# VHH binders against LysM domain-containing GPI-anchored protein 3 (LYM3): the designs that were tried, part 39

Target 1, 370 residues: LysM domain-containing GPI-anchored protein 3 (LYM3), of Arabidopsis thaliana (Mouse-ear cress) (q6npn4)
Amino acid sequence: KSTIEPCSSKDTCNSLLGYTLYTDLKVTEVASLFQVDPVSMLLSNSIDISYPDVENHVLPAKLFLKIPITCSCVDGIRKSLSTHYKTRTSDTLGSIADSVYGGLVSPEQIQVANSETDLSVLDVGTKLVIPLPCACFNGTDESLPALYLSYVVRGIDTMAGIAKRFSTSVTDLTNVNAMGAPDINPGDILAVPLLACSSNFPKYATDYGLIIPNGSYALTAGHCVQCSCVLGSRSMYCEPASISVSCSSMRCRNSNFMLGNITSQQSSSGCKLTTCSYNGFASGTILTTLSMSLQPRCPGPQQLAPLIAPPDNVPKELMYLPSPSPSPSPEFDDIAGGGSSIAAVPAASPGGATVSSSNSIPGNPANGPG
Below, E stands for the ipSAE of ESMFold2; O stands for the ipSAE of OpenDDE; V2 stands for 0.75 times the mean of E and O plus 0.25 times the DockQ between their complexes.

## First folded at step 23 (VHH; framework vhh_6fv0_2)

Design y1 (from x1 with D106E; at its last look DockQ between E and O 0.01; V2 from the best seeds 0.00; counts 0 for: pae E 21.3 > 2, placed apart)
Fold by OpenDDE, look of step 23:
Structure y1 (fold): chain B 370 residues (1-370), chain A 121 residues (1-121)
Amino acid sequence: as target 1 above (370 residues)
Amino acid sequence: QVQLQESGGGLVQPGGSLRLSCAASGFTFSSYAMYWVRQAPEKGLEWVSTISWSGGDTYYDDSVKGRFTVSRDNAKNTLYLQMNSLKPEDAAQYYCAKPRVYWNPEWLDVRGQGTQVTVSS
């Protein structure tokens, strides 16, 4: 079968689903629809998990969420088959596909995935396999770390609007999806590359290959460590998780530094930076690395994406636009730099030296034989 | 609204030829890769061929490779399938399909009514 992304049966990757809630649902109910960790789902959307009883918070209808999933390879094609749905009263294959799963799957695909079951009459309590779209593209976009979001196109969407919403370009979207033009139709599903931070953890670490979209968070090391992808950067920052109860030592060896601690000291020779960084999870142990560097200037505070309270309503502006990652408006202080008229010193016309040189060398014919 | 209309099916003898056509409307035809799929009686939907948006790249199932040729005319919003050396096992309802998922050929639920191909002595 022809596919933009061929794969092998043993190859899995992290991916995201763009999902719009069809009704008010608890955090745990949404997570259950996709069989994902509710905390991981919240962090993928930069929602603060320290809120009391956050798992029972009711998320409003029409809220857009990024759902973290594992993408598999089945018969050489990327898709997810790990999601199961238990049918409810008044469910139809159409309502399940179009409403419950927001057009990520068709009724026909559900039927095919469940070919061993007679779906002519949909009984309450029937367990259905729900095939879901996903893409990996080797975890890269234009040779940079990327995580791909499967996005269902709405009637109000434009390619330019989608590009802006997810901080990519029309050209990139068109290319990734092998389109001839940036024309889309409602119901189409686009692969959207999200800039991401890739971990440099050792291969023996259980969280090897950790990848976090820019402006998002992830938990690792048995929920002991929270990592973030710094806004506008490809740098991953990790610190002790707020929900951590019993964790291995997070101290950097032979130091008083704890995981996530950063100190800076400005001197005449530059800024001395000391950092205790996360280096993966192995054999039940949190790995840490102490690093020292000398920089010309001390860095400013790390710009982590703000954690937001669980939403109770969808702002009208967000119904049409993905939550703007708060780009810190650089307050460009208009330093009214006084236009000192630096007098244009007349660039001297250096003289075109003529050098002529001639030389002839002739040489020789050689013969060789037989 | 997206519309696809297949035509050109019929009854042929083994070794015969048919040319299928698909008229597309309601979307920018030249922006999309297009697909041919078929469904035989009591069998599932089977992929037959894919052509890129430009027509520069073509792909075929192994069962039809060397016998079938996909082409397109973007100015006419029309997709074609030339079928030569037809076999009894090629008998099926043939559909033209627009992709929903651009990178996955299994999301081909946007199809026409199809055209019937019968191969019999």
Scores: ipSAE 0.842, ipTM 0.937, lowest interface PAE 0.6, mean pLDDT 88
Fold by ESMFold2, look of step 23:
Structure y1 (fold): chain B 370 residues (1-370), chain A 121 residues (1-121)
Amino acid sequence: as target 1 above (370 residues)
Amino acid sequence: QVQLQESGGGLVQPGGSLRLSCAASGFTFSSYAMYWVRQAPEKGLEWVSTISWSGGDTYYDDSVKGRFTVSRDNAKNTLYLQMNSLKPEDAAQYYCAKPRVYWNPEWLDVRGQGTQVTVSS
């Protein structure tokens, strides 16, 4: 059972697939399964791309990843047809659907999408279109910017657990998915609204409509610009990407300010703030805006969203955990101190190299600095 | 082992056209952005063009914008550069490149012999 969004517009939106690896796979191998940019995939999961040889890093089986896709309108229904799969020895439509693509598609949906091909016996090397679910819902949830994750319900899931994990409510999940009751079964596919930072680029920008979920990153402008959405923020922050690919000018005109520069000067009238902001990518040009404003107080140093090391294991999901160190996840408050109630299991970051200081990171959880 | 083989260079008159090809093997071509770079005598490698893994986004050095078109065929593992309105300044050895790590072009994997483009007059 999959949530369906009717559509009539040729406009597309940014969307995410919740994918669980069926086996150990390199970063490039996962990206190849979905024909997506490996860098965009890693950044959508807040994974630090500066690690050497990150493309060959082996991601463990059962790891959950958010896969960024473009969601189109196809025959009146929101879905993605950009994914193709070449059949291998011993493949069945069932194994492709349930294992390779983690239950994001059914064998029947694969048959319908490939109706001009006789699939009663799958020859090795047959190229299949893999229709994948997605939703746009006008890029909003409860009148706030949102990006939608297609989530395959697990046997251990509850609506309350899913809502807590993705910082939404059972009521909202129920409404978004047009459900009469918050009753879910394993294998159901839900559209999960994620709070997001939206852009206000001009319509002629190639990245018009860019939207980034809270606590995540995206690359745009041909890998020249990296944008982030800090937890608790609705404002997109963009700077030159750590990837050097020889880019058009990222300086705000008539200045020595580069994209992402913020300077502040305390004065008797308040804080004079000068910023060089990203305004979209058009005709090979990185558009920038230099602005000056007065604020009552100078803001602290620019904080980036927390990044994690490329994962090498899957975090345990246990109902009973000791009192952990503070987490960048908004679910920190759901770990009970004393009492007999079962505490909710937090989504875990993998062990390994991570950002060392939570106070220095733009993605610090919950309400920013105290 | 990564292999990149460039072809399609030659001698052309100013204002003429050439189409370069780059045959790729030994890696998952469709997962990587690809680059064209060039080297003129007594100069270092210069970036010319980039194409995203899907072919959906293309980028060009200012000196070639509007004249050069990069494209790819992921089914054939082949990268192309259509060069129109060629100028004497475009004369160089042209190489295709794969990033060594897909995000950092300072670590480009330039393994082919290149293909020479010569513009007479």
Scores: ipSAE 0.000, ipTM 0.103, lowest interface PAE 21.3, mean pLDDT 76
ESMFold2 (binder alone), look of step 23: mean pLDDT 83; pTM 0.835

Design y2 (from x1 with V110H; at its last look DockQ between E and O 0.48; V2 from the best seeds 0.00; counts 0 for: pae E 5.7 > 2)
Fold by ESMFold2, look of step 23:
Structure y2 (fold): chain B 370 residues (1-370), chain A 121 residues (1-121)
Amino acid sequence: as target 1 above (370 residues)
Amino acid sequence: QVQLQESGGGLVQPGGSLRLSCAASGFTFSSYAMYWVRQAPEKGLEWVSTISWSGGDTYYDDSVKGRFTVSRDNAKNTLYLQMNSLKPEDAAQYYCAKPRVYWNPDWLDHRGQGTQVTVSS
């Protein structure tokens, strides 16, 4: 017996879309496709943003990314997210659904969402509403992390394989998806519960409900604060971001401790731990909490989830050689819990053969990421 | 290959009743929640009802609550919609659907050919 939980009309949750690139695309182009912040997208995939000009890097075709989105709750029922797409030369509803959006939408759903537009002939430059799936089951429960990935089932997938890949169980997958048995069909969309770090920010914070998948990072507070989630942890660690432009004070209230500072004092009675923690962003102010605790032992130094260099496209030289069969188990499949989808990609040299048709690249930067 | 076949539509007076059926094949019917949706002329698809894989949980659009009842027989791979107290607003082509997104009642891809319900005074 599965549980379907109603939600309030004022609640939202963070959610993820599992997206496989249909062609080589710049970071900004993928972000524009989903109207998300490109730097936040990179960090959700553990891609190091300290590289110069990282937003103009070209991501290779077939890279799997977790796209951070907000899942709305309307009238007590979970709802889809909508984005916008401007049609290109040679687009069809089928190619937009199956290639551009990686099977996250169907041609029929695009037709339904655009019923007031004549789509029998799809002119170039037509603006379409693209409905996308999302999951928001227990995402607002402060006691438990609840981050869900909308995953398009591949022909090779099994329920056990998906569970292993994302560090979950067949039982959890079956229960979350309200299924009677672990049978899946290619092209189905499965909600996959991810191990994540959650926040306990007050409800008035603009980043209330922040959730970070294990092994990844998030930017918040106007790019002033970077939070990370160590593999296997449920608690996030936040510090000042290295790329912030201009930020309000990050000093903990009534102290000289700065955000991210952790100090410890070992004694025969235990360890006194003092921590300056991030408590959300409200009205341009970075909220902090100074806490003190006693623990049996002083903790070691903080270890952050590994970051990975931004991927380059497949080099032009490799493109002209006899193509090897694709790896049956690329390193992307071995990275569980929100790990890097890029660990298996080779470095790219020039971009000439990397760029497919420019007509296939979605555009709407005026309505895209910040 | 997923196949869904709706039946049981027809012409009914206001206040009358109909029972729709949906025969399913090509997938493990008992593993999936099932949906009823409808489409009136010059309107989009409207969600009507959802039933869980076991039949233990049922959900309805507010416009049909108390009048419509969804049920299923997993041994016969058949989904049903009992429609009572029919109104002219209920006239539509009715479709059963298998979810592609197992947990979202607004996200349906696989539907049958439909069965027409007409309510005339």
Scores: ipSAE 0.100, ipTM 0.559, lowest interface PAE 5.7, mean pLDDT 75
Fold by OpenDDE, look of step 23:
Structure y2 (fold): chain B 370 residues (1-370), chain A 121 residues (1-121)
Amino acid sequence: as target 1 above (370 residues)
Amino acid sequence: QVQLQESGGGLVQPGGSLRLSCAASGFTFSSYAMYWVRQAPEKGLEWVSTISWSGGDTYYDDSVKGRFTVSRDNAKNTLYLQMNSLKPEDAAQYYCAKPRVYWNPDWLDHRGQGTQVTVSS
C-alpha cells in the first residue's frame, strides 16, 4: 500500500473520526462541531435514539465517539474541508486544535486552511475552516468491506491495545498505515479498518452504497428504515425505524410480511425460512424483497448489537480499556459425549497388482511439402 | 522528543546539483515513512517526495519527477534528497518531516529548521 492514498476530485466516501469529548456537551453540540446529523452520530455508536429528548442529552467529558463524516478529495489528497468552527471567547488556534477537536488537526493546518484570513488576532465569531483527516482505501480491507476510523493515539495506547479495541490485528494496522513496525507515538493519527456490511441495493437507489460498521446502526429512506450490521456477520438487517411517523409502505408485495419480518419452520426436509428484506430507497418508495430458502437447520436469533442508553458517565475501566468487544457468545461447552472408542478394525491393505503393460506404439513420419 | 536536522543547502546555478541530508532522532526512524517538503517565499508548504520505511517505495511530485531522488540509511537514521538539474522555481527552504497522519502529507507537523536552496545565475 502507498503511504499516500491517491484520489480523484470526484470521489467521496464514508469515513469515521475517533473523537474524545474535552468537556460535557449536548448531543447536538457535538454534532454541530462536525456538522453531522446528531441521530446518525448516535447510531454510529449504538446509542438508543428512542430515548426522550436524546438530542439534548449531555454527554460526559472523556467519552469516546465515532463520528460519521464524508471524506473528500482535495488536490489529490484525502481530507475533509466541510467542517467550520465559530470562534468563542478565549479561543486560540492551539485550544481549538488540541482541545476542541482533540488533536485531529494542528494549529498550522488551521492557519493554512484559512490563509485568506488574518488569524493573528482571533475575533469572537470568526468562522474557521477545520481540515480533518480521513481515509477511504476503496472501502475495503483485505478485499472485504471496511470503513476507516481516524484515531488519535494517546500516551497510554499500544498497537495491541488499539487492535483489540477495534477488533483488528497489529499486522493489519501496521500494513494499512504502511509502517515498518508497530511503533506509535502520542499525537499520531492511525487509520483503523472497521469491518462493515455493504449493501447490495440497486444503483438507482438513493442509498446505493450504504455501508455500516459491524455492530453499528444507520438510518435510511428518510429516517423510515433502520439498518444494522449483524455482529460477527457481513449481513445487513433492516427494520422499520422506531422514530418513523410518515413512511411509504413497508410490506412485501403479495404477502402479509412486513420489512424485517422473519419466519422459520422446521420440518423433516429442513428449515423453511421466509424473510421480508429491505432493498433500497428509490423515488420516495421503500423497496422490499420477499425471499424463501430451505436450510438444514433453523438459524438462531440474529445477534444485533445492543442499543445502549445515552451515557451519563464514563466508566473508569472504559477510559483505559477498548470498548468491550461484544463478549463472545458463551461457547456452548460441547458436552464431550464420551464417544465409545469403537475399535476401528484395521482395513486390510489390498495388494495392488503390478500390471506391467508395455505397449510400443510407433507412429508415423509425415513429410509435408514445399 | 522527535528531532530532525536538515543540511546540504546552498547557492547553485541553474542546471546544478545539490544533496540534502536529514539527521533524525527521538523516534524509531526505520518504522516510518519519511517526507521532504519545501516552502518558497510567499508560497505555502509544498510536498516534494515520500519514501517508505524500507526505502522500497518512493513517490515524487510531478514538478521534480526525474530530477530528484529520495533515499534513506536506516542504520544511520538519515534521510537524503539528491537534486539534479535544478531550476529557479526549485528555490525554497527544504524540510524533512515525520508523518503524523501516515497517509496524508498535509499532516507533517514534525519538521526540522530546514535548509535553504537558492538557484541563481
Scores: ipSAE 0.826, ipTM 0.926, lowest interface PAE 0.6, mean pLDDT 88
ESMFold2 (binder alone), look of step 23: mean pLDDT 82; pTM 0.828

Design y3 (from x1 with A33N; at its last read DockQ between E and O 0.52; V2 from the best seeds 0.72)
Fold by OpenDDE, fold request of step 24:
Structure y3 (fold): chain B 370 residues (1-370), chain A 121 residues (1-121)
Amino acid sequence: as target 1 above (370 residues)
Amino acid sequence: QVQLQESGGGLVQPGGSLRLSCAASGFTFSSYNMYWVRQAPEKGLEWVSTISWSGGDTYYDDSVKGRFTVSRDNAKNTLYLQMNSLKPEDAAQYYCAKPRVYWNPDWLDVRGQGTQVTVSS
């Protein structure tokens, strides 16, 4: 099978699923559907994990979530086969595909993925492999770090709306998906590139290759370190996680700086910036780096995406993606332009003048030398 | 609503030829790569061919390579499959498929009713 994203069997990447809750579900229940860490899922959506009992918080129906998953390569095609679903009472392949997984998978794909199991009758408690779409595109978009969200197109969606929602362009969406035109249909699944921060951790770090979508958060170092991708930037910022876990030292070596501490001092010579930054996790140790730099001006506060409280309701802003109101066709008011009979003044005949002139000019010869 | 209608199937002798057509409606046909898939009795769905939205690129399963030719007319919203040198193993229900996933050819559940191809002596 031909794909626009060829892959090798051993190649994996981080990817995201766009998922809309079909019913009210606990955070842990949603996470379980995709076999992901509930905390990681919440942080991917900038939800504050410091809230008490956040894992048991009930997320409302119709809430859209970015679900972080690992994308694999199967027979040269990118997809995820790591998700399993345990069937429940009254489940059908259709209900599982369309409702539970929000159209990310088709009943047919479920059947194919579970070809060894007779799915003619779904018994309660049957474990099903759920194939899920994902894309990697080498972790880049237009040569910049990116994560790809698999987005199920809704009936109310437009390419422009989707582009705006995810801070990309119609052109980019069209190109990434190798579309002949920017036309979509409900039920289509688009790869949406998300601006992301890529880590520069050493290759020996366990969290080598950490990539975080812009405006999102991620946990690393055994949930000891929380990293964020600064809004509108490619800069990753890491700090101690709010979750009380026994963690290795987060102090920068030979300093009093802790991970995430930044000091700036403006002088006549510039801004002296001292930063204790995260440099990966290796052999059970949090790696930190103290850096000093002189900049012309002190940077402003880092604009981290605000952590939001676990939502109880779907934000109205997300429900009302304004259908582009059909721009009212400008009622061309037929201004019945009163045909004022402007009298055809008889344009006079002006005359024939002939003038002939000749002139020849010869111009000149110029020069020679060596 | 997306609609795909396959036609052109029939009974043919080994070594014979058929031309399948698929009429597409309810979506911008020229925006999508299109696929031919087939399903033989008691077998799973098998990929046969892919054609890019422009028609510039074509791909074939090894089993049909050199014998089948996929083409499209975007002005007519029609997909074609010329099948030459047909073999008994080519006997199947043939479907035209619109992808759900633009980059992944495994999501081909949007299909027509199909057209039956029978190859018999």
Scores: ipSAE 0.898, ipTM 0.965, lowest interface PAE 0.5, mean pLDDT 89
Fold by ESMFold2, last read:
Structure y3 (fold): chain B 370 residues (1-370), chain A 121 residues (1-121)
Amino acid sequence: as target 1 above (370 residues)
Amino acid sequence: QVQLQESGGGLVQPGGSLRLSCAASGFTFSSYNMYWVRQAPEKGLEWVSTISWSGGDTYYDDSVKGRFTVSRDNAKNTLYLQMNSLKPEDAAQYYCAKPRVYWNPDWLDVRGQGTQVTVSS
C-alpha cells in the first residue's frame, strides 16, 4: 500500500475511527457522540444486532470500537466535520479532546474549528464542531481494496503489535503514514489500512464506493440491505436486512430470485451458479443484478462474518487505562501487546457464531423491521 | 517527551536574510515529515514549508517560494529554514512542528515556543 496523499476533490469515502470509551455508555450515547447510526456502528464491530433492546445496551469503559464515518476533503486535508458536541458541566477543551473523544482530536484543533465562538470560558450547552481525522484509499485499479482506521497510539503499542492486531504489515503502516521508520509516539494518530471488500456500483448510486472491512458488516440502502465481508475475501455478500422497513423491491427483474439468493445446479458439465447481487442504491431504488456462470465445481455454503454478542466487559487481553483523565496519560497492561495469541489461532474463526449460508434466502424485501 | 526548540530569529532590514534552526529531541526525528509555520500578531497560524522525513522533498507556500529554503540534518536532529529577501510581511513568530496525525499535513499540536522574526528599517 502506498503513502496517503493530500486530497483535492470533493469526493468522500468510508472510513473508521478507533474510539476507546472514556466511561460506560449506551450504544446510542456512543453513536450520538459521533452522529452515526447506532446499528451501523454495531455492525462495523461485528456485534449481533438481533439481541433485544441492543441500542440501549451499556458498553463498558475502555472498550475499543470502530466508528464508521464519511471522510471528506477540507482545504486539502482529509477530515470529518460532521461531528458536533454540546458542552456539559465541568467540560474543558482538554477533557473533551482527551477523554470524551479518546484523543482523536486535540484542544487546539477544536479551538481552530470553532474560531467564531468565544471559547475562553466554556458555557454549558455550547455547540462545538469536532474535527476528526480520516483517510481515503488512493489505490490504482490493481491494488487490493483498503479501508483506513484512524488509530490513537497507546503507550504500550509497537508498530509490529499494531500490524499483527489489524492483519497488516509494518511496511504498509510506515508507507501509508509517510514515515521513515516504524517508531510511533503515544497519543499520535496512525492510519491503519484494513483489508476490505469493495463494491463496483455505478457512480450515480448514493452508496457508490461502499467498502467493508474484512470480518465485519455494513448497512446500506436506508437500512434495507446488509452486506458482509468474510475474512480473506475481496467481494461482499449482501442480503435483505432483518431490520428493514418500507424498502423497494429486492427481486432481480424478471426472475423469482431475491437479493442474496445463490443457487447451484450440479451436472456432468460443471456447476451452473445463479446469483442475485446488490448493485447499489439510486433514487430510492435498490438495484440488483442477476448473473449466471458455469464453474467446474459447485461452491460450498455462503459464509458470513462471525458475529459477537454485545460486550458487557472489556476483554482481558486489551489495554486498560488507569482511570478516566481529562489529559493524555501513559497506558500499560499486563498482557503482551496486541491482545490474545492470534498467531496460534486460525483467523477464519474470529469467535462467536458459526457462519453459514443457504442456497436461497426467501422473503419479501418490504418486510422485517428490527 | 517531545521537545522542539527554535532559534535564529532577530531583527533584519527588508531584503535581509536569517537562518532559523529547530532542535528536536524525545522522538525519532528521521521518521517524520516536519513543518515550518508562522504567526503574525492577531493573525492565525500560517503554513510556510514542509520537508519530508528523508529531506528529499520540500514544499513551500506561494508567498515564500524562491526566497525560503527548508532543510534538515537527521544526524543532528535539526531542522533549518534559510530565509532570504525578507519582506515586512514575513515578520512573525516562527515555529517548527511535528505531525500528530501522521498522514496529514498536521502542524497544530506539536510546536516549539517559536522564534521572532522582525523586518524593519
Scores: ipSAE 0.704, ipTM 0.870, lowest interface PAE 0.7, mean pLDDT 82
ESMFold2, look of step 23: ipSAE 0.478; ipTM 0.779
ESMFold2 (binder alone), look of step 23: mean pLDDT 84; pTM 0.845
OpenDDE, look of step 23: ipSAE 0.857; ipTM 0.944
ESMFold2, fold request of step 24: ipSAE 0.622, 0.605, 0.570; ipTM 0.834, 0.815, 0.820
ESMFold2 (binder alone), fold request of step 24: mean pLDDT 81, 84, 83; pTM 0.826, 0.842, 0.838
OpenDDE, fold request of step 24: ipSAE 0.873, 0.885; ipTM 0.951, 0.957
ESMFold2, last read: ipSAE 0.660, 0.559; ipTM 0.854, 0.786
ESMFold2 (binder alone), last read: mean pLDDT 83, 84, 83; pTM 0.839, 0.844, 0.840
OpenDDE, last read: ipSAE 0.881, 0.880, 0.880; ipTM 0.954, 0.954, 0.955

